# Designs tried in a protein design chat: VHH binders against q9p7j3. Part 48

Target 1, 174 residues: q9p7j3
Amino acid sequence: MILPLFPETQVHVFVYENVSNCAAIHEQLISQNPIYDYAFLDAATILYKKQVYSAIIRALEDRRDEQMKTKTIHSEVILSLSPKTEISSAFRQFSMTKKSKNIVVVKIDSKLTEEEEFERLDKLVEGNRVEFSDEELQKLIDFKVLKKNYKLDPSTLENPLASILSSIALRGYS

## First folded at step 20 (VHH)

Design jb17
Fold by OpenDDE, fold request of step 21:
Structure jb17 (fold): chain B 174 residues (1-174), chain A 122 residues (1-122)
Amino acid sequence: as target 1 above (174 residues)
Amino acid sequence: QVQLVESGGGLVQAGGSLRLSCAASGFTFSEYTMAWFRRAPGKEREFVAAITYEGDDTFYTDSVKGRFTISRDHAKNTVSLQMNSLRPEDTAVYYCAAASYDWGTPVEYDYWGQGTRVTVSA
């Protein structure tokens, strides 16, 4: 996928259900395996495609403006999902963990087609790919976690997307 | 000021043992995943072992599995690497490193020590 505001940056997003090898992936991340150069998100924390895209766009904007707070674009995506400025907090809130069952995987600056990237990623993730859609994300979300991460209340839960996007956009400005 | 200070390196005969220690200061130790890396002469730095901030998970490169053991002491803000059955190919400068996150992306370690030299003679 190409974002209109960043036509030179190819982005791919994948969703996996019933991932069985999170621990193995963790080991690769710890050891800094470059083949695992993705942002691995816990699907339980993601409700909308626009949530992910908003974070991606913010990360790309930060990179463009040389304002990244993290060291990599993928880590910046994770940070950008969070209403908090603390990097560690963002990772705790949104990144894949050993308890994750379903994940969202983001690739920035891909040089491959979506299918080619999938073939590569499919070798790394042991799970079932599903469509990256609001419908599928809605099946995987943990609303308790979502509400906690974005401090949603009964009023904002009527339209959580607006609140989420606001939180992402205004991080550091509250 | 953040500081990681390695110790315990030295010369040892093949088959011998060494225990490396890394003393951490200047940051919240309990919130960081700690790791050991090594750089052999003429080679790139490579991952050796890591222990999560919670201390419940440990990771090792294949070549050291069964021989090396990483541990941490939160009370002392130290991470250790027990190295048994040392081999000449283990000869390297060993570095202690700390990361504030260990999930989500390939880990970028925030802090590094100056290293301690380990030499294993044949």
Scores: ipSAE 0.896, ipTM 0.947, lowest interface PAE 0.4, mean pLDDT 95
Fold by OpenDDE, last read:
Structure jb17 (fold): chain B 174 residues (1-174), chain A 122 residues (1-122)
Amino acid sequence: as target 1 above (174 residues)
Amino acid sequence: QVQLVESGGGLVQAGGSLRLSCAASGFTFSEYTMAWFRRAPGKEREFVAAITYEGDDTFYTDSVKGRFTISRDHAKNTVSLQMNSLRPEDTAVYYCAAASYDWGTPVEYDYWGQGTRVTVSA
């Protein structure tokens, strides 16, 4: 996938359900295995495609402007999902955990086609790939977690997408 | 001021043991995953062991599994590496590192110590 604002940057997003090897992935992340150079998100925290895209775009903008708060583009994506400025908080809010069953995986700066990237990723993640769509994400979301992460109330829940996007865009300003 | 200070390195014979310690200060220790890395002569730095900020999970590189044990003391803000059955190939400078996150993406450690040298003779 190519984003209009960043035509030179190829992005891929994958969704997995029923992931069984999160602990094994964790070990690889801690040991800094470069093969795992992705952003692994907990699908329970993601409601919309545009939520993910907005975070990606913000991360890319930060990189473009040399204003990244984290060290890697993927960590910046995770941070960009959060309305909070604290990196640790963002990761705790949105990243995959050992309790995660469903995940969203983001790849920035891919040199491969979507299918080729999937073939690589599929060797790392033991789960079932599903479509990256609002429909599928809505099946995986934990609204309690979502409401907590973005401090959604009855008024903002009327248009949760707008609220989420605003939170992402205005991190550090509210 | 953030500081990680390693200690406990030295010369030991093969089959011997050493206990490395890393004293952390200048940040909220309990919120950081702690790890040990090492750089052998002529080689790149490699991961050795890590313990999560919760203290519940530990991780080891394959070559040290069963021989090395990582632990942390929350009261003293220290992380330790007990190294048993040392081998000449364990010879390296050992570095303590701290990370504010340990999930989501390959971990970028925020803070590093200056290292302590471990030499294992045959």
Scores: ipSAE 0.892, ipTM 0.944, lowest interface PAE 0.5, mean pLDDT 95
Fold by OpenDDE, last read:
Structure jb17 (fold): chain B 174 residues (1-174), chain A 122 residues (1-122)
Amino acid sequence: as target 1 above (174 residues)
Amino acid sequence: QVQLVESGGGLVQAGGSLRLSCAASGFTFSEYTMAWFRRAPGKEREFVAAITYEGDDTFYTDSVKGRFTISRDHAKNTVSLQMNSLRPEDTAVYYCAAASYDWGTPVEYDYWGQGTRVTVSA
């Protein structure tokens, strides 16, 4: 996928359900295995495609403007999902954990087609790929976690997308 | 202000043991995943072992499994690497590292020690 604002940057997003090897993935992340150069998100924290895209765009903008707070573009994506400025908090809020069952995987600066990238990723993730869509994400979301992460209340829940996007966009401006 | 100071390195014969220690200061130790890396002569730095900030998970590179044990002491702000059954191929400078997060992406460790040299003779 090519984002209009960043035509030279190819982005791929994949969704997996019933992932059984999160712990094994964790081991690879700890070991700094470069073939795991992705952003692994907990699908329980993601409700909309636009939420992910917004975070990606924010991260890319930060990179463009040389304002990244993290060391890698993928880390910046995770940070960009959070309304908080603390990196560790963002990771705790949105990254895949050992308790994760479903995940969203983001690849930035891919040189491969979506299918080629999937073939590589599929060797790393033991789960079932599902469509990256609001419909599928809605099946995987934990609203309790979502409400907590974005401090959603009855008023903001009337339009949660707007609230989430505002939180992402206005991080550090409140 | 942040410091990671390794100690315990030295010369040891094959089959011998060493215990490396890393003393941490200048940051909240309990909130960091701690790891050991090593760089052998002519080789790139490689992961050796890690212990999460939760303290319930440990990880090891395959070549050291069953021989090395990583542990941490929150009271002393130290992480240790017990190295048993040492082999000549374990010869390297060993580095202590700390990371504030260890999920989501390949870990970018925030802090590094200066290293301690371990030499294993045949």
Scores: ipSAE 0.886, ipTM 0.943, lowest interface PAE 0.5, mean pLDDT 95
Fold by ESMFold2, last read:
Structure jb17 (fold): chain B 174 residues (1-174), chain A 122 residues (1-122)
Amino acid sequence: as target 1 above (174 residues)
Amino acid sequence: QVQLVESGGGLVQAGGSLRLSCAASGFTFSEYTMAWFRRAPGKEREFVAAITYEGDDTFYTDSVKGRFTISRDHAKNTVSLQMNSLRPEDTAVYYCAAASYDWGTPVEYDYWGQGTRVTVSA
């Protein structure tokens, strides 16, 4: 996919359920294996496609404006999901962990088609690919986690999208 | 001011042992994953070992598994690398590194030491 504001940038997003090898992926991240250059998110923290795309857009805007806080665009996406500016807390809140069951995987600056990127990723992740859709994401979300991460109050709990998107867009300005 | 200071390098005979130490200051040590990397002459820096900030997981590159042991001491803010059964191929400058998060992407190590040289003679 191409985002209108960033026509030179190809993005792919994949969702896996029932992932069995998070610990093996962890080892590869720790050793800085470049084959694993993706953003690995815990699907328990992601309710909407727009949540992910808004974080991607924020990260790309910060890269364009030379205001990135992290070293790669993928790490910047993880920071951009957070309403807070503190990098380590964003990673602890949104990244895949050893306890994750389901994940969302983001690739930015891909030179591959979606199918080609999937073929590479599927060699790395042991799980079942599902569609990147609001329907599938709502099955994987943990609402207690979502509420905590975005400080959602009773007035927004029925449809929290606007609150979440404003948190992503306004981080650092409040 | 963040500092990572390695020590314990030196010359050792093949088959011997050496213990490296890295003293950390200027950050909350218990919140950081610690790692050792090495750079052999003419080669790129490569991963050796890591220990997570919880201390519950350790990782090793394949060529050192069973020979090297990483450990951390939260009271002294140090990470150590016990290196046994050393081989000439282990000759390198060894660097201590620290990361405040170790999931999500290939890990970004925020802090690096100046390194300590290990030479393993045949």
Scores: ipSAE 0.825, ipTM 0.909, lowest interface PAE 0.5, mean pLDDT 91
Fold by OpenDDE, fold request of step 21:
Structure jb17 (fold): chain B 174 residues (1-174), chain A 122 residues (1-122)
Amino acid sequence: as target 1 above (174 residues)
Amino acid sequence: QVQLVESGGGLVQAGGSLRLSCAASGFTFSEYTMAWFRRAPGKEREFVAAITYEGDDTFYTDSVKGRFTISRDHAKNTVSLQMNSLRPEDTAVYYCAAASYDWGTPVEYDYWGQGTRVTVSA
């Protein structure tokens, strides 16, 4: 996928359910295995495609403006999902964990087609790929976690997307 | 000021043991995953071992599994690497590193020590 505002940057997003090897992936991440150069998100924290895209766009904007708070574009994506400015908090809120069952995987600056990238990623993730759609994401979301992450209340829950996007866009402006 | 200070390196014969220690200061130790890396002569830096901030998970490169043990002491803000059955190929400068996150992406460790040299003779 090519984002209109970033025509030179190819982005891919994948969703996996019933992932069995999160711990193994963790080991590779800790070991700094470059083959795992993705952003691995806990699907339980993602409700909308636009949530992910909004974070990606913000991360890309930060990179463009040389204002990245993290060291990599993928870590910036994770940070960009959070309404908090603390990097560790963002990772705690949104990154894949050993308890994750379902994950969203983001690839920035891909040189491959979506299918080619998937073939690579599929060797790393032991789970079932599902469609990256609001319909599939809403099946995987943990609303308790979502509400906590974005401090959603009964009023903001009337339009969660707007609230989430506002939180992402206005991080640090509370 | 953030500091990671390694100690415990030295010369040891093959089959011997060493215990490396890393003293951390200047950051909230309990919130960081700690790791050991090493760089052998003429080789690139490689991951050796890590222990999560919670201290409940440990990771090792294959070549050291069963021989090395990583541990941490939250009270003392230290991370240790017990190295047993040392081999000449373990000869390297060993570095302590700290990461504020250990999930989501390949970890970019925030802080690094200056390293301690380990030499294993045949």
Scores: ipSAE 0.895, ipTM 0.946, lowest interface PAE 0.4, mean pLDDT 95
Fold by ESMFold2, look of step 20:
Structure jb17 (fold): chain B 174 residues (1-174), chain A 122 residues (1-122)
Amino acid sequence: as target 1 above (174 residues)
Amino acid sequence: QVQLVESGGGLVQAGGSLRLSCAASGFTFSEYTMAWFRRAPGKEREFVAAITYEGDDTFYTDSVKGRFTISRDHAKNTVSLQMNSLRPEDTAVYYCAAASYDWGTPVEYDYWGQGTRVTVSA
């Protein structure tokens, strides 16, 4: 995938359900294995494709403007999902954990086609790939988690997209 | 002011034991994952062991599994590495490190100690 504002940046997003090896992935993250240089998100926190793309765009804008708060573009995506600026909170709220069953995986600056990147990632994740689509994401979301992460109230619950996207875009102004 | 201060390094014969300690200050210790890394002469720094902020789960690189034990004392804000059955290839400077999160990406350790030297002679 090519984003209009960043035409030279190749991005891939994958969704896995029923992931069985979160503990093994955790070990590789803790040991800083560079083969695992992705953003591993808990799918329970992601409702829309646009939610992920907005975080990616925000991270890429901050990199372009030399305003990144974290050390890699993938960690910056995780921060960018949060309406707040605190790094540790963003990671604890949006990252895959040992309790996660379904995940969203982001690769930025890929030199591979989507299927080549998938072949690499599929060696690392034990689960079933599903389509990155709003339809599939809506099956995996935990609405209680979503409401907490973005402070959604009853007036926004019917269609929360605009509220979520504004929270991502306006981080640092509220 | 954040500080990680390692101690307990020294010279030991192969087959011997050492216990490293890392005193942590300037942050909320219980919210951080603590790790030990090491740098052997001429090599890159490599992961040795970690103990997580949530649940005190432990992780070890393969070459030390069964020989090294990481532990932490939340009351004293210290993390320790008990190193048994030491081998010459364990010779390195050992560093204590801390991260406020340990999921999502390869972990970005926020704080590092100055290191303590361990020399294992044949």
Scores: ipSAE 0.811, ipTM 0.906, lowest interface PAE 0.5, mean pLDDT 91

Design jb5
Fold by OpenDDE, fold request of step 21:
Structure jb5 (fold): chain B 174 residues (1-174), chain A 122 residues (1-122)
Amino acid sequence: as target 1 above (174 residues)
Amino acid sequence: QVQLVESGGGLVQAGGSLRLSCAASGFTFSEYTMAWFRRAPGKEREFVAAITYEGDDTFYTDSVKGRFTISRDHAKNTVSLQMNSLRPEDTAVYYCAAASYDMGTLVEYDYWGQGTRVTVSA
C-alpha cells in the first residue's frame, strides 16, 4: 500500500496467527539474516490498524526529518508504537518474542507487490495469514498487555484508539 | 565513554581451547544483548554467538554449535566465549558487540570492540 503523505514509500502489513516458529525467527533477527528485514510485532499488543499506521507514519516522518532515534526504519516503527522514549522498553512492549503466537509483520520500503511480498514472507513465517483488519486484530489482542503498555484507565478505555494515538503522537512531549 | 575490550585471543593448535572475554563499560550492561562476531581473512564479518540481556537465551551459528559457549557476568560487566575443539576455519579476529534490543527486527549492534585475534593451527 501507499500512504498519502509518503507516496514514494511502499508499505505492507501482514497478520499471522498460530505461528509456531517465532523462536526461529528471533534467532534469525539476532544473527542479522537480511531476508528477515521486517518489523515483527506481537499481535497481543495491537488493537487497531490505525495504531500500526500511526506508528509507521511517525517513523516515516522522523526519517524524513532526520530525527530517527533508532538505526533502521523498522526499529523506528517499533519504537513509534510506544509511549516511552526508551528503545529497549518499546521493544519489550511490542516486539515479537519467542513466546509470541500471533504476529503483525510490517515491511517498509518494499519493492514488491503485496502478493509478492507475502510469498516471500510466507516462507519465513510458519502460521496462518489472516486479514489485516480491526476485526481480526481484536481477536488476537491481550487487553491486559494493551492497558499496561498505554496506561489505559477506565476513562481512556471508553475510547482506546484516541488514547493510543495520542500516546504514539506525543511520545517525548510529556 | 562506551568501551568494549576483548581479550583471550592467541595461537592454539587444532582441537585446543580458548576462552575469550569482553569487558564492557560506559553503558548499562544489563540492558544490552551481547554477541560475538568474527572476521576471517578475506571474508566478511559473521555472527558467532549471542546472549540476551537477561542471560536466559543463547544463540549460535551452526558451525560452532556444540563447541562454543557464550556466557555473561553482570557483576563484572563481562561476556565470555568458551571455544572448544577449535578448528583452523575458526581462525579470525573476534569482536564483541552490544545491542539495546534483540527482537522485533534485525538486530543492530550499537557498540563494538576492537577485536582479538584467534589463530588455530592445523
Scores: ipSAE 0.901, ipTM 0.950, lowest interface PAE 0.4, mean pLDDT 95
Fold by ESMFold2, fold request of step 21:
Structure jb5 (fold): chain B 174 residues (1-174), chain A 122 residues (1-122)
Amino acid sequence: as target 1 above (174 residues)
Amino acid sequence: QVQLVESGGGLVQAGGSLRLSCAASGFTFSEYTMAWFRRAPGKEREFVAAITYEGDDTFYTDSVKGRFTISRDHAKNTVSLQMNSLRPEDTAVYYCAAASYDMGTLVEYDYWGQGTRVTVSA
């Protein structure tokens, strides 16, 4: 997709369940293999489509304003999911790990259609693609992790979306 | 003030061994993934080996697998690269590098040493 305020920027988001090769992907990330230039998120941390879109928008705004804290737009998306400014903790909380089973994959600045990007990504990820939808995401979330990552109190757990989106939008100003 | 200081380089004949060491300071060593990269004359810098901040995984580029061993010592804040069965193709400046994350996306190494030269003569 194309965001109105970022007309030069094409974004794709994919969700995979039952991924068997997260450890192999990890190896490729450490060795800086450029065909793995995506943000790989642990789906256990993602409940809403809007959570992901808000992090993408925040990362793109920070890039536009020369306020990025990390070196790439994909690493900035991972940071932007966090309510805090600590880079290492954001990555530990939201990134795919070698133990992850389900992932959300983000591509920013794609030069490909969604179908073409999927064809490339599908060669890299050994798992089953599912729809990027709130319905599918809620099957993959770990609510205990979500509560911890966003410091949700009991009164917020009925309506966590607004609290989560506020955390993403206001990171660094609170 | 972060500092990565490599040592242990030198001249060695093909088939020989060297051990590189990297002393780290100015950051919480146990929270960083450590890696070695190298730059051969006329070539771009390339990945050699890494050891995760958890210490439970190591990674190697194919050309060094089985010959090089990376390790870390949390008590001394050092990373070592044991280099056996050296070949002339291993001739390079070797750089220690540190990253604050090691998963989620292509790893960006935030801190780099100045390098230590390894020369392997035929």
Scores: ipSAE 0.723, ipTM 0.871, lowest interface PAE 0.6, mean pLDDT 90
Fold by ESMFold2, fold request of step 21:
Structure jb5 (fold): chain B 174 residues (1-174), chain A 122 residues (1-122)
Amino acid sequence: as target 1 above (174 residues)
Amino acid sequence: QVQLVESGGGLVQAGGSLRLSCAASGFTFSEYTMAWFRRAPGKEREFVAAITYEGDDTFYTDSVKGRFTISRDHAKNTVSLQMNSLRPEDTAVYYCAAASYDMGTLVEYDYWGQGTRVTVSA
């Protein structure tokens, strides 16, 4: 997929459930194996497609404007999900961990079609691909985690989308 | 000011042992994943071993598994690399590195020491 404001940038997002090898993926990230150059998110923290796209757009805007805080666009996506500016907190809150069961995987600047990128990623992730859709994401979310990450109160938990998107768009400007 | 200071390098015969140490200051040591990298003459820097901030899990590049052991002392803010059964191919400058997160993407090591030289004679 191509985002309208970034027509030269191909983005793919994949969702996997019942992932059995998050610990092995973690090892590959630590050793800097370049085949694993993705953003790996814990699906328990993601409720909406727009949540992920808004973080991607914010990261791409910051790259365009030379305002990135992290070294790569994939790490900038993880930071961009957070309402806070502290990098390590964002990673600890939103990233896949060795104990994660379901993940969302983002590839930015892909030179491959979605199917070609999937074929590569599927060799790395031991789990079941599901559709990247609000319907599937709602099955995987942990609302307690969502509430904590975005400091949602009972009224915003009924319709949290606007609060979450505002947090992503306005980080550093509130 | 963050400082990582390596020590313990030197000259050793093949089959011998060395223990490297890295003293860390200027950050909350328990919240950082620590790693050793090395640069052999004419080569690019490569990953050797890491110990995570959560759970003290350890990881090693294949060529050192079973010979090297990484460990961490949270009370002394040090990370160590015990190197046994050394080979001439282990000759390199060894660098201590630290990352404030170790998951989500390829790990970005933000802090590096100056390195300590290890020479293994045939």
Scores: ipSAE 0.793, ipTM 0.890, lowest interface PAE 0.5, mean pLDDT 90
Fold by ESMFold2, look of step 20:
Structure jb5 (fold): chain B 174 residues (1-174), chain A 122 residues (1-122)
Amino acid sequence: as target 1 above (174 residues)
Amino acid sequence: QVQLVESGGGLVQAGGSLRLSCAASGFTFSEYTMAWFRRAPGKEREFVAAITYEGDDTFYTDSVKGRFTISRDHAKNTVSLQMNSLRPEDTAVYYCAAASYDMGTLVEYDYWGQGTRVTVSA
């Protein structure tokens, strides 16, 4: 997909459930294997499509404005999900870990169609692709994690979208 | 202020051993994943081994598995690479590197040493 503010930037987002090889993917990330150049998120932290797109937009705005805190756009997306500026905390809160069961995978600056990118990614991830939709994300979320990550009170947890989007958009202005 | 200082390189015959050491300062050592990379003459830098900040999990490139052992000493803020059964193909400058996180994306190593030379003669 193409974002209106960034018309030359192709973005793909994939969701996998029941992933069995997160530990193997972690090893490839540590060794800097370039075919793993994606952002790998723990789906337990993602409730809405707009949550992911808002983080992508924030990361792209920071790249455009030369304000990125991390070295790559994919690492910047992970930071941008966090309401806080601490890089290591954002990665610990939102990244796929060796124990993750379900993941959201983001590719920015893709030169491929969604199906072509999927064919490459599917060779790397051992799991079941599901639709990137609010319906599927709601099945994979851990609401206790969501509340903690965004400091939601019980009333906002029922409809937390505005609070989450505000946290992403306003990060660094506290 | 941040420093990574490698030592222990040198000349060794094939089949021999060396122990590399990396002394770290200027950051909270226990919060960083530490790694060794190497660059052979005329080649690009490549990953050798890493040890994570949490759990001290270790990772090795395939060509060194069973021959090299990475370890860290939290009291001395050092990372070591024990290199056994050395081969001429292991000849390279070895670099110590540090990353503040090691998951979610390709790992970004923030700090690098200047390297220590290892030469393995036939």
Scores: ipSAE 0.751, ipTM 0.867, lowest interface PAE 0.6, mean pLDDT 90
Fold by OpenDDE, look of step 20:
Structure jb5 (fold): chain B 174 residues (1-174), chain A 122 residues (1-122)
Amino acid sequence: as target 1 above (174 residues)
Amino acid sequence: QVQLVESGGGLVQAGGSLRLSCAASGFTFSEYTMAWFRRAPGKEREFVAAITYEGDDTFYTDSVKGRFTISRDHAKNTVSLQMNSLRPEDTAVYYCAAASYDMGTLVEYDYWGQGTRVTVSA
């Protein structure tokens, strides 16, 4: 996938359900295994494709402007999902953990086609790949977590997308 | 000022044991995942072990599993590495490291010690 504002940056996003080896993946990330160079998100925190895209775009913009708060583009994606500026909070809110069952995987600066990237990732993730769509994400979301992460109230629950996107876009602007 | 100070290194015979310690200061220790890395002569730095900020999970590289044990003391702001059944290939400078996050992406460790040398003779 190519984003219009970043035509030189190839991005891939995958969704897995019923993942059995999140703990093993976590171990590889702590061990800094380079073949696991992705952003692994907890699908329970993701409701919309545009939420993911918005975070990716924010991260890419920060990189472009040399304003990244984290050390890698993938970590910046995770931070960019959060309305908070605190890095540790963002990761605790949105990143995959050993307890995760469903995950969204993001690859930035891919040199491979989507199919090739999937073949590589499929060797790392033990779960079922599903379509990256709002319909599938809606099945995996934990609304309690979503409401907490973005401080959604009854007035914003009818259209949470606008609130989510605003939170992502305006992080650090107060 | 952030500091990680390693100690406990030295010369030991194969089959022997050493206990490394890392004293942390200048940051909120309880919020950081702690790890040990090592760099052998002529080789790149490699991951050895890690313990999460909560202390409930430990991780080890395959070559040290069953021989090394990582632990932390929140009251003393220390992380330790008990090394048993040491082998010549364990010879390296061992570094303590701290990470503010340990999930989601490849972990980038924010702080590093100066290292302590471990030499295992045949």
Scores: ipSAE 0.895, ipTM 0.947, lowest interface PAE 0.4, mean pLDDT 95
Fold by OpenDDE, fold request of step 21:
Structure jb5 (fold): chain B 174 residues (1-174), chain A 122 residues (1-122)
Amino acid sequence: as target 1 above (174 residues)
Amino acid sequence: QVQLVESGGGLVQAGGSLRLSCAASGFTFSEYTMAWFRRAPGKEREFVAAITYEGDDTFYTDSVKGRFTISRDHAKNTVSLQMNSLRPEDTAVYYCAAASYDMGTLVEYDYWGQGTRVTVSA
């Protein structure tokens, strides 16, 4: 996918369910295996496509403006999902862990087509690819976690998307 | 000021053992994943071992599995690397490193020590 605001940056997003090797992926990330250069998100924390895209766009904007708070574009995407400014908190809130079962995988600056990238990623992730859609995401979401991450209350839950996007956009503002 | 100070390196014969230690200061140690890296002569730096901030998970490069053990002491803000059955190919400068996150994407280690030299003779 090409984002209109960033025509030179190709972005791909994949969703996997029933992933069995999250622990192994975690190990590869810790050991800095470059073939694992993605952002791995816990699908339990993602409700909307626009949530992911908003984070991606913010990360890209931060990079463009040389205002990244983290070291890499993928880490910035993870941070951008969070309403909190603390990097560690953002990662704990949204990142895939060894306990994750369903994940959203984001690739920034891809040189491959979506299908080609998928073929590469599919060698790394042991799970079932599902469509990146609100319909599929809503099957994987943990609303308790979502509510906690974005401090959703009965009022904001009337329009969760708006609340989430506001939280992402207004990170660092009180 | 953040500091990671390695110690315990030295000369040892093949089959011998060494215990490296890294003393951390200047940051909240308990919130950081700690790792050991090494750089052998003429080679690139490589990952050796890591232990998560909670201390519940450890990771090792394949070549050291079964021989090296990483551990941490939260009370002393130290991370250690017990190296047994050392081999000449283990000869390297060993570096202690700390990361504020250890999941989600490739881990970027924020802090590094100056390194301690380990030489294993045949």
Scores: ipSAE 0.901, ipTM 0.951, lowest interface PAE 0.4, mean pLDDT 95

